# Designs tried in a protein design chat: VH-VL binders against Arf guanine nucleotide exchange factor SYT1 (SYT1). Part 11

Target 1, 216 residues: Arf guanine nucleotide exchange factor SYT1 (SYT1), of Saccharomyces cerevisiae (q06836r405to620)
Amino acid sequence: SRRSSSIVNALSSFVNLRSSSLSSSRQQHLQQQQQLQQKLDVSLEDLPPVPAPEFSDSCKDFLIKLAPYGKFIGIILTEKDDEFKKNCLNYLLTNCFEFKNDPLDIALRKLLMFLELPKETQQIDRLIMAFSFAYYKAQKSYSKKKGIECPWSNADQVYFIAFSLLMLHTDYFNPNNKSKMTKHDFVDLVHNDKYSGGNEIPMAVLTYFYENVTAK

## First folded at step 17 (VH-VL; from c89 with light chain T53K)

Design c90
Fold by ESMFold2, fold request of step 19:
Structure c90 (fold): chain C 216 residues (1-216), chain A 122 residues (1-122), chain B 107 residues (1-107)
Amino acid sequence: as target 1 above (216 residues)
Amino acid sequence: QVQLQESGAGLVKPSETLSLTCGVAGGSFSGYYLSWIRQPPGKGLEWIGEIYHSGSTSYNPSLKSRVTISVDTSKSQFSLKLSSVTAADTAVYYCARGHYDYWTGYRPFDSWGQGTLVTVSS
Amino acid sequence: DIQMTQSPSILSASVGDRVTITCRASQSISNWLAWYQQKPGKAPTLVIYKASKLESGVPSRFSGTESGTEFTLTISSLQPDDFATYYCQQYNSWPLTFGQGTKLEIK
């Protein structure tokens, strides 16, 4: 994350106190409070109510309002089927993340390093779909400018593989005594798919992704 | 650039274990798939299996019960053991290397050893 | 297992001829097909990968094409160095499988 100048700049610009005009004593108290909240692993429910967008807000205007919510921005922007929030999510993913040089497993890790994964299935779907379209566009544009072949056929293929990697990670690192997904299980899951183009990816290449995700 | 060289006994008795080593000179293991392939005299090529640098293996189902492929990155070597051999296992054995890079893609066996004949006879 | 059916088994030709060798997969392998050349007593060498991409250092008279599950290796003007046995190989799915070979010999 700190290696990408776009991500570092976005995180730096989102570091805010709620007011910069506070007195020195109050500012010291707020800094101490923020440090204690980080030590206590603060949840979204512990933070002030999320502001509503105003009619005149651009995506950038609204994202600036969301900056204090940090990792929860993804949950906020996917809460419901909202076209403005969907556009803000797309703006965030295209302008504040640098995906063009990254293999898919690394890009997905970057996403989840800075955004908390929603708990509800429809929110997860909205987040990963938006990520996959932004990622594919970045990879396609980069490939075209460099005169090389894009690794992906389309955004739906990226979505299928990204979701498969997410499921693999969640299953493999679950601390319960459940059977972990093996390389064979993962390869069969992906390589048997004919509809999103998983079957177009060689089994050896799927081993590369499996090993990278399960190695942590 | 990268050199692969097979070594091991050229004669093996029936029911014993065929054991070969492939030395990998002047290259790295990261992103590479190392395979054993065999060719009976006057016949075609048969893939035995592969190993990824992590130690993860995939074997030809026809041989899986008898085959072990392993890697020793500290010695820049990988090996083949084929147990309970018969005359049908007489072949030239090759080690070969495939490579995956995200941007340059998946290249199949672009580097081969020169091969070593292993004869199974009493 | 994906079977690779290669034809012809033996191909006799003269220097300067245009020759074609065909390989058919028993199911879809996308374009994950390679062609190898093998001379007597030597290891195979890669000629074509990804059905149509020429390996570095291979003469431009070699080309590969695909149509569905059928793949073709073409040598546009046969040279003395091209007499060898040719193998196709799919590398999409385990086990990796080879065709039985085509011996290209001088007429």
Scores: ipSAE 0.706, ipTM 0.888, lowest interface PAE 0.9, mean pLDDT 85
Fold by OpenDDE, fold request of step 19:
Structure c90 (fold): chain C 216 residues (1-216), chain A 122 residues (1-122), chain B 107 residues (1-107)
Amino acid sequence: as target 1 above (216 residues)
Amino acid sequence: QVQLQESGAGLVKPSETLSLTCGVAGGSFSGYYLSWIRQPPGKGLEWIGEIYHSGSTSYNPSLKSRVTISVDTSKSQFSLKLSSVTAADTAVYYCARGHYDYWTGYRPFDSWGQGTLVTVSS
Amino acid sequence: DIQMTQSPSILSASVGDRVTITCRASQSISNWLAWYQQKPGKAPTLVIYKASKLESGVPSRFSGTESGTEFTLTISSLQPDDFATYYCQQYNSWPLTFGQGTKLEIK
């Protein structure tokens, strides 16, 4: 699939290769959390056991039950490939987040300000995928309302770039990486991924995102 | 409306460094790509390179080793240096501006300077 | 580098004529193609961007189309002011590259 051949793996490998020390997903996750969110002294393990959804629970009902978990809700809803939880995540992203007027880099930051990034790559994938769909939908609706062209062609494109930006952020703000991904590295890597449609985005636009992500 | 204006010496000796400056009036640098483009007499257009407002540069590989583009936001200008010039570098040099906005998209060179002829001669 | 092949190099036409200039990219550039008009002794001016979007202030008789790696600039009815040299340009990848130009001259 397009996703399997995506730049995600390439970027992940790039980050790992450029790490001078232990470049585990755990360390990367911690770096991301430190940079994107205010540090909290509470962990998910310190909280009561996460309630299981009841058969009668709607997504709204279940999310209400998860409200005490705050920033960990994203982690909880992506722990497993569960259809109900997936739907709840979509509900959360659609109804509790406002992305319609945000550039992708800003929207992504907003997401990660309110939801802690999962530690596992598969969870990250689930989160960013759900985000991408919700974001695209919001952007498309907003653009239509404003009578302007939507900046994105589809949700897959959003996913590809969002994930790329996330990886870039992780690399750039990882203190253990002696050699950071340069603009040209990033632009070339993303743009040359034809399978993911990278060549459909001008290098100049990729530069825009690179500069924004690395400046913040 | 934004106005771009090239300035610099119109005559440069071989092996010396061509130096041009482009003044940008009536606009911001934010979100803009500032480029140098040249056109030899009677020939087509060649992109030399660009600089983003952050200072990030991209150069034509054909000229990369000799080209330096810089920006001075305080003066609202950006500059071109081309070292080790030869007769082949004789051209009208243009500064131009492109723009990317998230909602309006990427626009190429919507604004140009009037161009300045630089002749490389002994 | 992406090569832009423009044709024809010279085009002779009369006022009122419909004319079309073609540009072909050596590889996919999506729709990141621009057309410029250049008059003698003047800087180029943007006519079309994103293959088909008309630049503000440009007459509606100008239009652009795309098909794969082939792009066209069409002037529906030539006016005296339209005689100039036209260039296509891709801005998808570095280095940015131009076509060799089409001189539109009066017949």
Scores: ipSAE 0.910, ipTM 0.968, lowest interface PAE 0.5, mean pLDDT 91
Fold by ESMFold2, look of step 17:
Structure c90 (fold): chain C 216 residues (1-216), chain A 122 residues (1-122), chain B 107 residues (1-107)
Amino acid sequence: as target 1 above (216 residues)
Amino acid sequence: QVQLQESGAGLVKPSETLSLTCGVAGGSFSGYYLSWIRQPPGKGLEWIGEIYHSGSTSYNPSLKSRVTISVDTSKSQFSLKLSSVTAADTAVYYCARGHYDYWTGYRPFDSWGQGTLVTVSS
Amino acid sequence: DIQMTQSPSILSASVGDRVTITCRASQSISNWLAWYQQKPGKAPTLVIYKASKLESGVPSRFSGTESGTEFTLTISSLQPDDFATYYCQQYNSWPLTFGQGTKLEIK
């Protein structure tokens, strides 16, 4: 089971801020849909066909239309290389998630508790790329406000580490994999990469991430 | 204020196992990397290895075949065993800790024990 | 293994002098470099971490800089308490490695 109700609640909080202008019946309908998704283990194919964006839709307008799809919003917004849906995904990650105080492993876990991970590699790539960009901006802004050094050199570094943590989690917890990636394997893979900035992260710090990811 | 204190035998015979314990008082293990470092008399410093509170270890490749570092969190202690010692293993042995916190960063050895001399001789 | 090469091995100086000790890494370590001070019979103590950040309680006459793989420790006006041996140490990669040391002696 996925706890997609938190995603619907986060998006509903956004809708509620905007929905000060919405009718009472829409508020009741949204609450009913949230409750139904919490109680059912549904697949995307079981839900109504995804609406197409209307000509005048903002990202916010379209995301409100996608709210009933809950955890599947990430899959929907990454299905193809579409600039409007890419902008909507960026809007969602920037405005409906709070990442600024979270270490990367916690922020990534929070993302995946709210959004179902796509199965297709190109969709995963688009999701994690959008996440890393939004996350880096939030961390950079927060660190500047506090007068402290940002933990990350750039968004590409965040992307590489986030994707590496995803691969580690998938490998480590796969019941069909009897030869799991060791700490040494993970640290060497990440730390030897000079082009993505993995080599700028101490091996001891990568151990911290390995231990946190493999503990759960 | 964390305090580290080495203990163990100061004299070890060749071919035997050097065994040391470091007591850790006044702090938690969370986020800390506990290391052994040695210094032969009149010479420089050599990192032996580290242990994270999970039990995860990393060793200097030059010593890996002979070294074991372990932690006993219930006793607030971690230990060093170095097997098959020779005169070249005569040194002052230090325990030390480094710390990582996501926002405050990674600090290297900011706390050291006082050191204990271990002599390898017949 | 990343080799850390210090220069000079021995430095003679007088109280009030400005001194500079250099440390070169054999490959990139980003800014994950520390400087330690060690007095006879004592454990090393941390002076500088992350190449340029002063450890709490260390006098402001100590400073650190970096350029590529070259790192420097500077003492702007030497005090009697500063005569000691200084070690650089990289903490980016295993094994963690130290420079061979620079003994700062009274002239």
Scores: ipSAE 0.708, ipTM 0.890, lowest interface PAE 1.1, mean pLDDT 85
Fold by OpenDDE, fold request of step 19:
Structure c90 (fold): chain C 216 residues (1-216), chain A 122 residues (1-122), chain B 107 residues (1-107)
Amino acid sequence: as target 1 above (216 residues)
Amino acid sequence: QVQLQESGAGLVKPSETLSLTCGVAGGSFSGYYLSWIRQPPGKGLEWIGEIYHSGSTSYNPSLKSRVTISVDTSKSQFSLKLSSVTAADTAVYYCARGHYDYWTGYRPFDSWGQGTLVTVSS
Amino acid sequence: DIQMTQSPSILSASVGDRVTITCRASQSISNWLAWYQQKPGKAPTLVIYKASKLESGVPSRFSGTESGTEFTLTISSLQPDDFATYYCQQYNSWPLTFGQGTKLEIK
């Protein structure tokens, strides 16, 4: 989605403008992985070739075939813009994750504990988009069940905030970045986005996210 | 219900530092945003600043250079220091809290202290 | 800073009257507006938050509306206990700012 790519680029640019040390996507990825995952440093290339889906495969069937790849499943399913793989990712996020009662920062942390974040921006976008939809759906359903207002307006808002949190995390834990994004900067960044509904998130909530994401 | 109570000297000399403490009873600091607000006699309300339980602060730019807010979670209290006071700093000072719950959202200043008058006089 | 312009400064009314107080923000604050009631010698008390949500324990005769940057506090039928000074407050951006207040007095 062109819109999602634009948001990602905007956030990336913002982070880069503040930190000249954010040189490569690889460094950012490595830092995120080190902070978010305690798993063995196994490369996808060290694993057997990823099986192709069969025509008869359901998402469940295909995910079973991908089970041995563990944390790399997110990478595998987002490698290309494939409708079947997208559906499988959605299936995975809906059936294998429980987000209904988790704040977004916690849900995102859970996601990244089990799935390695892709290195490529487009893959990240696909993963976070899928996550955001699944998360929003779960939150909406739960809110309805409880007779309370959903904390989120739509999946796009979730996507924007989720991505913002990822960028914040990357910025803050980059040892080469001496100029860290402040809480005020973060709030301003989010509130300046009128299209994704960032301006509808109160400062208090953004403060909550900021403090939780930047906590050591 | 959470109760807030201001304490400190009610009289401060010009150029000295105003120091107040707010005790928070009946709850934890988790999910709470603690603020200082003042009201000069016969005037409106002015937000001074706030502190999150992590120690993160935000100040009114008009007072930023003179204001320090701190929190002591072990004592369930937070404090205000305002340096270089003048007669213009004479006001009733309130501590207040906002509350954030994930499902119910943020509620601003749902609890207030009774307020304490601080007079700046020679 | 976001300026909150409250009107009127003084409002005289009688018991049973419907009264409305208005607050305008100098820029968009979404719906992050609160209304407070303050009686003489007392601390303010929260009446409305998120522009239209009634605080627990507040009588249902109080209501809040929003339209763009304009916000209103309405008391449908004024009671003796409602005579006080009311303040709007935005919490969209730092610094938090209040309106200048509206003194609601008995006619």
Scores: ipSAE 0.881, ipTM 0.951, lowest interface PAE 0.5, mean pLDDT 90

Design c90
Fold by OpenDDE, look of step 18:
Structure c90 (fold): chain C 216 residues (1-216), chain A 122 residues (1-122), chain B 107 residues (1-107)
Amino acid sequence: as target 1 above (216 residues)
Amino acid sequence: QVQLQESGAGLVKPSETLSLTCGVAGGSFSGYYLSWIRQPPGKGLEWIGEIYHSGSTSYNPSLKSRVTISVDTSKSQFSLKLSSVTAADTAVYYCARGHYDYWTGYRPFDSWGQGTLVTVSS
Amino acid sequence: DIQMTQSPSILSASVGDRVTITCRASQSISNWLAWYQQKPGKAPTLVIYKASKLESGVPSRFSGTESGTEFTLTISSLQPDDFATYYCQQYNSWPLTFGQGTKLEIK
């Protein structure tokens, strides 16, 4: 429908989610990192009250209503454990983000450029879970289309690594943290995970992600 | 095609520092892992350590206290320093390169130097 | 450290033979195992990576398999050029470790 295309276009206009070539990806990565450090002058409290979904609202309809909230949409959709909001978040991540050709660190950066990270752990969990599923699905589909092996085994693996990378990012760029997580700390943390598939990623690859996330 | 070439002194006295350099021609450092590997005469292979293009290093714990690996991207080379050498450090030293690409995955040492013999002797 | 144990240490075979070299890891390394061929006076060359992926330019008579922590390198029909020392290597965890090697010699 014309309306769905408008939301996607509107969101895409705010986030240059265009997949750049691998060579340009590094420069883009740096730019993305700089954008993530930008302080927001406006808080959610400064905006009008968030509308409640109507019974007749589709995810698309509700997201249109939330469009004015921009970067805060992630916070709004994860505020409560609500099935409708969860579905809306999934819809947003699936239809408004392009993850198919992005390494995980780049995809995560794109996510955070568009959506402000919630403050509460439970909200973060909901956001990253939804992201992980959407990302994995996109990666799997893309890999299949290209006739290559998917870099990830399952969505749980993506979730664990994504969450870890997010924590790393938060820690590393927090000026209040005097003691930063080292590469070895990060690698050991992830590689000790035997249940979510972290141990199935070579330490060298984890180094790649660490260095990319902590690059200035 | 990438070419790796080791260079440095082939003779080192005990307690001194072994110093080697590996030149990388025909390729970039980006996305590559550069390693030093040694092989004592008639024995197997031992990984010494690696350096990522960003300068991030990982060392074999058995040698960590004595090993320093550095990279000079401007010269397209990386180096090995091994301090306090003994006869046990006599070996052919290889530089090698691994590669990681997000879509193709990690590939271990697909490129090797020819190796250089370093003898520790008084 | 992850210990890599190869067997046998020496393998005598004839041209045309099917041979198998085994490598066991002391703990799980997933499928992050490589096989190298080394000829006397030369640097090792990559043969197999990710337990079963054939390196470009390597003959198809070479193959790798995995089962748990056990890995095998198989040469389906030995050629004169295949007599060398073979090493397995794990690259799952630091430090990277090699097997002790298997010398494949002519019978």
Scores: ipSAE 0.899, ipTM 0.961, lowest interface PAE 0.5, mean pLDDT 90
Fold by ESMFold2, look of step 18:
Structure c90 (fold): chain C 216 residues (1-216), chain A 122 residues (1-122), chain B 107 residues (1-107)
Amino acid sequence: as target 1 above (216 residues)
Amino acid sequence: QVQLQESGAGLVKPSETLSLTCGVAGGSFSGYYLSWIRQPPGKGLEWIGEIYHSGSTSYNPSLKSRVTISVDTSKSQFSLKLSSVTAADTAVYYCARGHYDYWTGYRPFDSWGQGTLVTVSS
Amino acid sequence: DIQMTQSPSILSASVGDRVTITCRASQSISNWLAWYQQKPGKAPTLVIYKASKLESGVPSRFSGTESGTEFTLTISSLQPDDFATYYCQQYNSWPLTFGQGTKLEIK
């Protein structure tokens, strides 16, 4: 359970799609639901121009301005290499998602359930990097609070595995791919990497992730 | 709590197939890796392969061309078949179990069967 | 394949002694190292996992440490029940591999 500010409540409503009981009228709830359904039918370019950040905007202020863009918020915040938008993305991932209890594959699924994945490789990279940092911090904090060892060595390791799981999912569920990546292909790809710490994850554990991703 | 028990023929002729089963009592297969390990008399241990509860297998490359491991969750058992055996395959064969849970981690073989001697002789 | 090299092959000791068995991996295995005890005619039993964690029911006189690719099993004060053969085993990479064993004998 989250205690939240106004921005967190607005974005949590988006994340849950059908969110909390409010004291407001039923008519206003119906209008919100109808607007969310309409946004799911359109592309980003069909929406009003994305507002530019103002000099005085906090991350919270700007995210409130972005709330009407729904699933496109991830695309907007990763459109270019911008420190303010990077900070806003970190704020969003830290305050509007709760990853502390989730294995990585589940957390990644939650992310992509509510944020549309960008099409451009550099935007995907910025999104997954930000996700991995927020995820690692949540897992490390939760592990410390519970007196157990964190499953992850560092955020770079999380990033590498998360990106590898994305690659696996897109390869495995591509209807045009009849020669799907096997367990051994995936495990070898990940486990051979010494730089990002994939080699520090047992091959059996990578099998766990492979099976969970490919079963979906 | 969990109990593993090997069964199968203790004598196998050269060139034939060694077949063993392992009964698993008192446990789920979810999150478990079921392995066969062998030990020639007076010698060390060799991992043959493992099977995850989904049926996914991983084999020792030295034996891969001759090994099949399978699982039957409805019967609470898993099996080993080793084809084209020679005297070098004479060993005590163990089944063993490891476990992975995301939060508590990956535990290696914390449960072993008693072992069964299989002799390859004419 | 990751080779696990144990030393010594045979270790003679007396009840009450502190003993150390070492195991070296041919490449990095992080801390995915287990120690097993095996008595004659019986299956191995798990003593240490993840290099330093005691399995449930194992006496606290057993401990494990690591430094890079070298791993150590220590028994701080030998008891009669501790005379057995000990194996290290890496479980990071396929194939899973064992050391050749260390036979701990009464002096």
Scores: ipSAE 0.716, ipTM 0.892, lowest interface PAE 1.0, mean pLDDT 85
Fold by OpenDDE, look of step 17:
Structure c90 (fold): chain C 216 residues (1-216), chain A 122 residues (1-122), chain B 107 residues (1-107)
Amino acid sequence: as target 1 above (216 residues)
Amino acid sequence: QVQLQESGAGLVKPSETLSLTCGVAGGSFSGYYLSWIRQPPGKGLEWIGEIYHSGSTSYNPSLKSRVTISVDTSKSQFSLKLSSVTAADTAVYYCARGHYDYWTGYRPFDSWGQGTLVTVSS
Amino acid sequence: DIQMTQSPSILSASVGDRVTITCRASQSISNWLAWYQQKPGKAPTLVIYKASKLESGVPSRFSGTESGTEFTLTISSLQPDDFATYYCQQYNSWPLTFGQGTKLEIK
């Protein structure tokens, strides 16, 4: 198994938070807190009560307040269907993540390395939706700047594929699931969904994503 | 520039297994799709199957039960086995390479071998 | 399987002519269509990919267009070296499939 092609190895080198939205000191603090939280296996319930946003809080201000919660920020911002929290999530994804030069599988992995995935389906949906829009916007902007064609047609397509990849990942790495989704199963499932634009992605490309997601 | 070259027996008896190898020189397997394509004399092209650099294979359903494609990265080659051959399997067999890059997209067969004629005859 | 239907099967033309070959897919393949040129006794060579992208090294007189499930290869001014058999190929779905070919011959 060529360890060198593992997205995991790539992720260790490419997690770069955009420095422009948060002061370098705050960003470093956030990163340190996240690393500490990961090491300590702390749960959200073990942390102080999540602060409520103040009326005067910008997304940036609120995210600074949430910095101590590290990987749980995604869960916090998707807990309820709240417009302000949604905006803050978008702000986070747009300003704190660098997706412009990442394939979707790598970007998604970066997201999940930084943010813990919510347990509830609705929260997952909110997170992936927000991610998809931010990712698509970044990809489109980058492609335009580079004078190349954007790999994606729209944010909905990104959402569909991102969600599919997430499901694949969950399935494949779930130890309780003895029957794993095969490449052909995955490709057929995605490609046959015409409404979500899956049929516009060559099966060979879907193979690319499958192999990358399932790579150890 | 990558060079592909087919090798194997040009004559196979009915019911036997056709075996071909394609050597890939001057390139990497990473990100490439390696395919076998055949062309019966005076006829069109038929895709047999492909192998991704990870070893993942996809076959033409019409041949799936008889086809095995494998890759040997250490030798920079991939192979075709077609079992239970008949006269209908007589063709020029080509190996070809496609490429996918996230930003440039998927490119189909931009590199071909010269082809090798395989005749199925008693 | 996606069927690719080319027309005409045979095309007779003269040097300098503008020629067009058509390929129709039995279902949507988006723009994942390639054109190949094949000369007698030789392997096919890629001419156009993604319906309209010219392969490196291919003369600019070659062009490709798409409209729905219909695709065209056009040679604006036919040169002696262009007489060959041309194939369209979809690479959207497995199995990958080719058109039956169009033989471009000298009139």
Scores: ipSAE 0.906, ipTM 0.967, lowest interface PAE 0.5, mean pLDDT 90
Fold by ESMFold2, fold request of step 19:
Formats: C-alpha cells, sequence, structure tokens
Structure c90 (fold): chain C 216 residues (1-216), chain A 122 residues (1-122), chain B 107 residues (1-107)
C-alpha cells in the first residue's frame, strides 16, 4: 500500500518535471511530496529491483517504468555505459527539464533538485555529460530564436564549467575542508584549461559564477 | 544611465597614501565591476584593479602590494588607496564600470568618471 | 600579463579616408577586446566591445574585426569628429591591459 502510494507520487513528480508553469496548489503538493521523501531518507536499495529494458521499449516506455524510482532515475540511467540508457537520459533531460532561460549555475541546481547525484565518479561523469549536451542544445536553440550569440562555444565547454562548478560547490561547503578553494584558485583552474575552452571565459565572468555558487 | 564622479586630494607627497573616492549614481552594484584606471600625462592607460559588489577584488600585479580598493554600498561609493607613492604615480585617475549579464554578455568600461589629476611632488 | 601591441602609433589621414588601426594580443584572448576613443582632456569612450560589437550611439562607420590574435578597428569614411587617440584593451584576463594608443591626426 505504501509502495503503491510512493509509486503514484513518483509518477506524479515525473510528469510535473515537464511543466515549467505549475499552479500554486500543484506546487504546494509537489513540495509536500519532496519533504516526505526527505524525511523517509529512502535509498535506492529500499526500492524494488530496477526492471531491465525490454526489446520493444522506447526511451519513453522505459522512463515510465522508472517513474517510481523518482530522484534515483539519474543513478539508474548512468549505472552502466549503455547506449539505450544514454538515449533515455538524453530524452529525460531534453523533454522533462526546461533550461533554455537559465544561467548554467541555476540550471545545474535545477538538475540536482530533482535528480540525486550519483556517488561513483563514472556515473557523475555520464550524468553531467548528458546534462551539458542537453543544456547546450537548449541554449543554442534559444539563442538562435532570439537572434543573439550563444554564451557557450560548444557542449564540451559547458561540461567542463558545469563539472568545475559542481566541484567548487562540494569543496566550498564541505565542513571537513579547512582550505576552501579561493576565487583565484577557481579562476586559475578553469582559465588554464586550453582543451575544453575554459580559457575562453573571462576571469571576471568566472568571478560572477564563483560568487553565485559560494553565496550563502 | 550610471554616473561616476571621482573625488580626493589632487596633491600627494612622496611616501604618503593616495586616496580617491568614486561616487556611483543611478544603479545597483549587482553584476557590476568597478575599476580604477590611471593615465600618466601624455601616456597610455593602466588598469589598477577592480572590485565586484561582494567586495571581491582583483589587482594589477605591478601595484598589488600598494593597492586597496574597497566598496561602501551604503554610501554608493568605492575607493582607491595607493600607498608609498612616488613621482611615477602622478597620473589622471579614472573610475570606470564594467557589467556582466549572462545573456547580454560581458561589457567592459562603458561608463567612466571625468578623471582627476593626482600629482605626487615634494 | 597579456601584451597588447597597437599599430601604427600615429596615423595621418584626411576626411573621407578609410582608416584601419590594428592591435595584436600576445596570446589568445578569444574575442574579449574593446576599442576606446579618447579626445584631449577627456575620459575614454567605448567604441567597440567583444571585438566587433558597436557601442550604442557610435556611428556605423566604425567597425571591428578579428582574426586569431589580430584585431582591427576600421573607420570607413573618416569624419572631423574622429580625430582622437584610440586604444585597444583586452578584458579576458587579469590584469586588464591596453595597447599603447594610436593618435589619428588630420592631414
Amino acid sequence: as target 1 above (216 residues)
Amino acid sequence: QVQLQESGAGLVKPSETLSLTCGVAGGSFSGYYLSWIRQPPGKGLEWIGEIYHSGSTSYNPSLKSRVTISVDTSKSQFSLKLSSVTAADTAVYYCARGHYDYWTGYRPFDSWGQGTLVTVSS
Amino acid sequence: DIQMTQSPSILSASVGDRVTITCRASQSISNWLAWYQQKPGKAPTLVIYKASKLESGVPSRFSGTESGTEFTLTISSLQPDDFATYYCQQYNSWPLTFGQGTKLEIK
């Protein structure tokens, strides 16, 4: 019974992730569901075994099967280097999130508000890579429609900066870290990169991102 | 449109501290970089440093040991202190504003004060 | 420090001429380059930003282009008001640095 209620809530949450224009009462119900999930401290291991994809499944078909897993969908889709699951993750990020108007730091926060960050480095890499491609495509399309220049040169640049912001946040807010990354450390780390286009972002702009990520 | 206005002493003795204030009218500090730039008479322009509205600073390494830039948001002002001055510090000092917005981009010094001459002499 | 090498240091031209001022960065600055105009006794004014974007209120005869680390300011048909000193400035990296200037003179 409790499992059935959680599955309905997870499916409702999954459907609502597609909407950028939630009503006030729907927003309140979503917030209540999120608070209950936090209080229960549910882990992926507490849920039923993740179903395998069937040969006939589309990405949408499989994502519907994953709806009961809620915030763990990102972890599930990045567990293995799997082309079908990679396509499902891209489908999720393209169709269930709206990033086109968001600065990168805000879009990354939105991603992690609804999807739990994996603990394994290879899974984090796959998640942030998929996010960065979906984000770049959305920004590029929006820029084209508005007749303005896209802020990003390519998806690899977005990936490098997104990963750098994630690492900055975890480093800065880690209570065990006595020697927090300074603005100049972060700027030097990003600006010394010549392969993914970090050096193409002005140091003043990196200050903007540093200050936004480290703000209380 | 923002207006910038420099103020401070026009004459400073060697080894003393040059102190200037820039009044900022007509805008918030959010997203803005406030800079000091100097120009010795008949010479080119040199960036001294900048301050972000959070108080975060970046200085020209050639001056870093002698420079402090600070902001007082309650007075809508930011200031320059340059210690241990010599005749080489004689210049017109400008305050200037740059701006970053994610979509409209990074705009460099589109607003400058009128400049104030500071002479360093015995 | 990124050195900005500006050429020529003095440019003599007549009204109606097409003039080009060049600026070279000692390393890549992407397109984070600005051009300023300065008249005697006045503060600099922004002409071009991001290598090629015209500042509001600047006449359309001004334009900027880039190729690698080489940047150009072009005035397509020189007017009397255009005689001034021009500075390029990179704003990619600290310290922000200016070229030495180009004095654009009548005749």
Scores: ipSAE 0.732, ipTM 0.890, lowest interface PAE 1.0, mean pLDDT 86

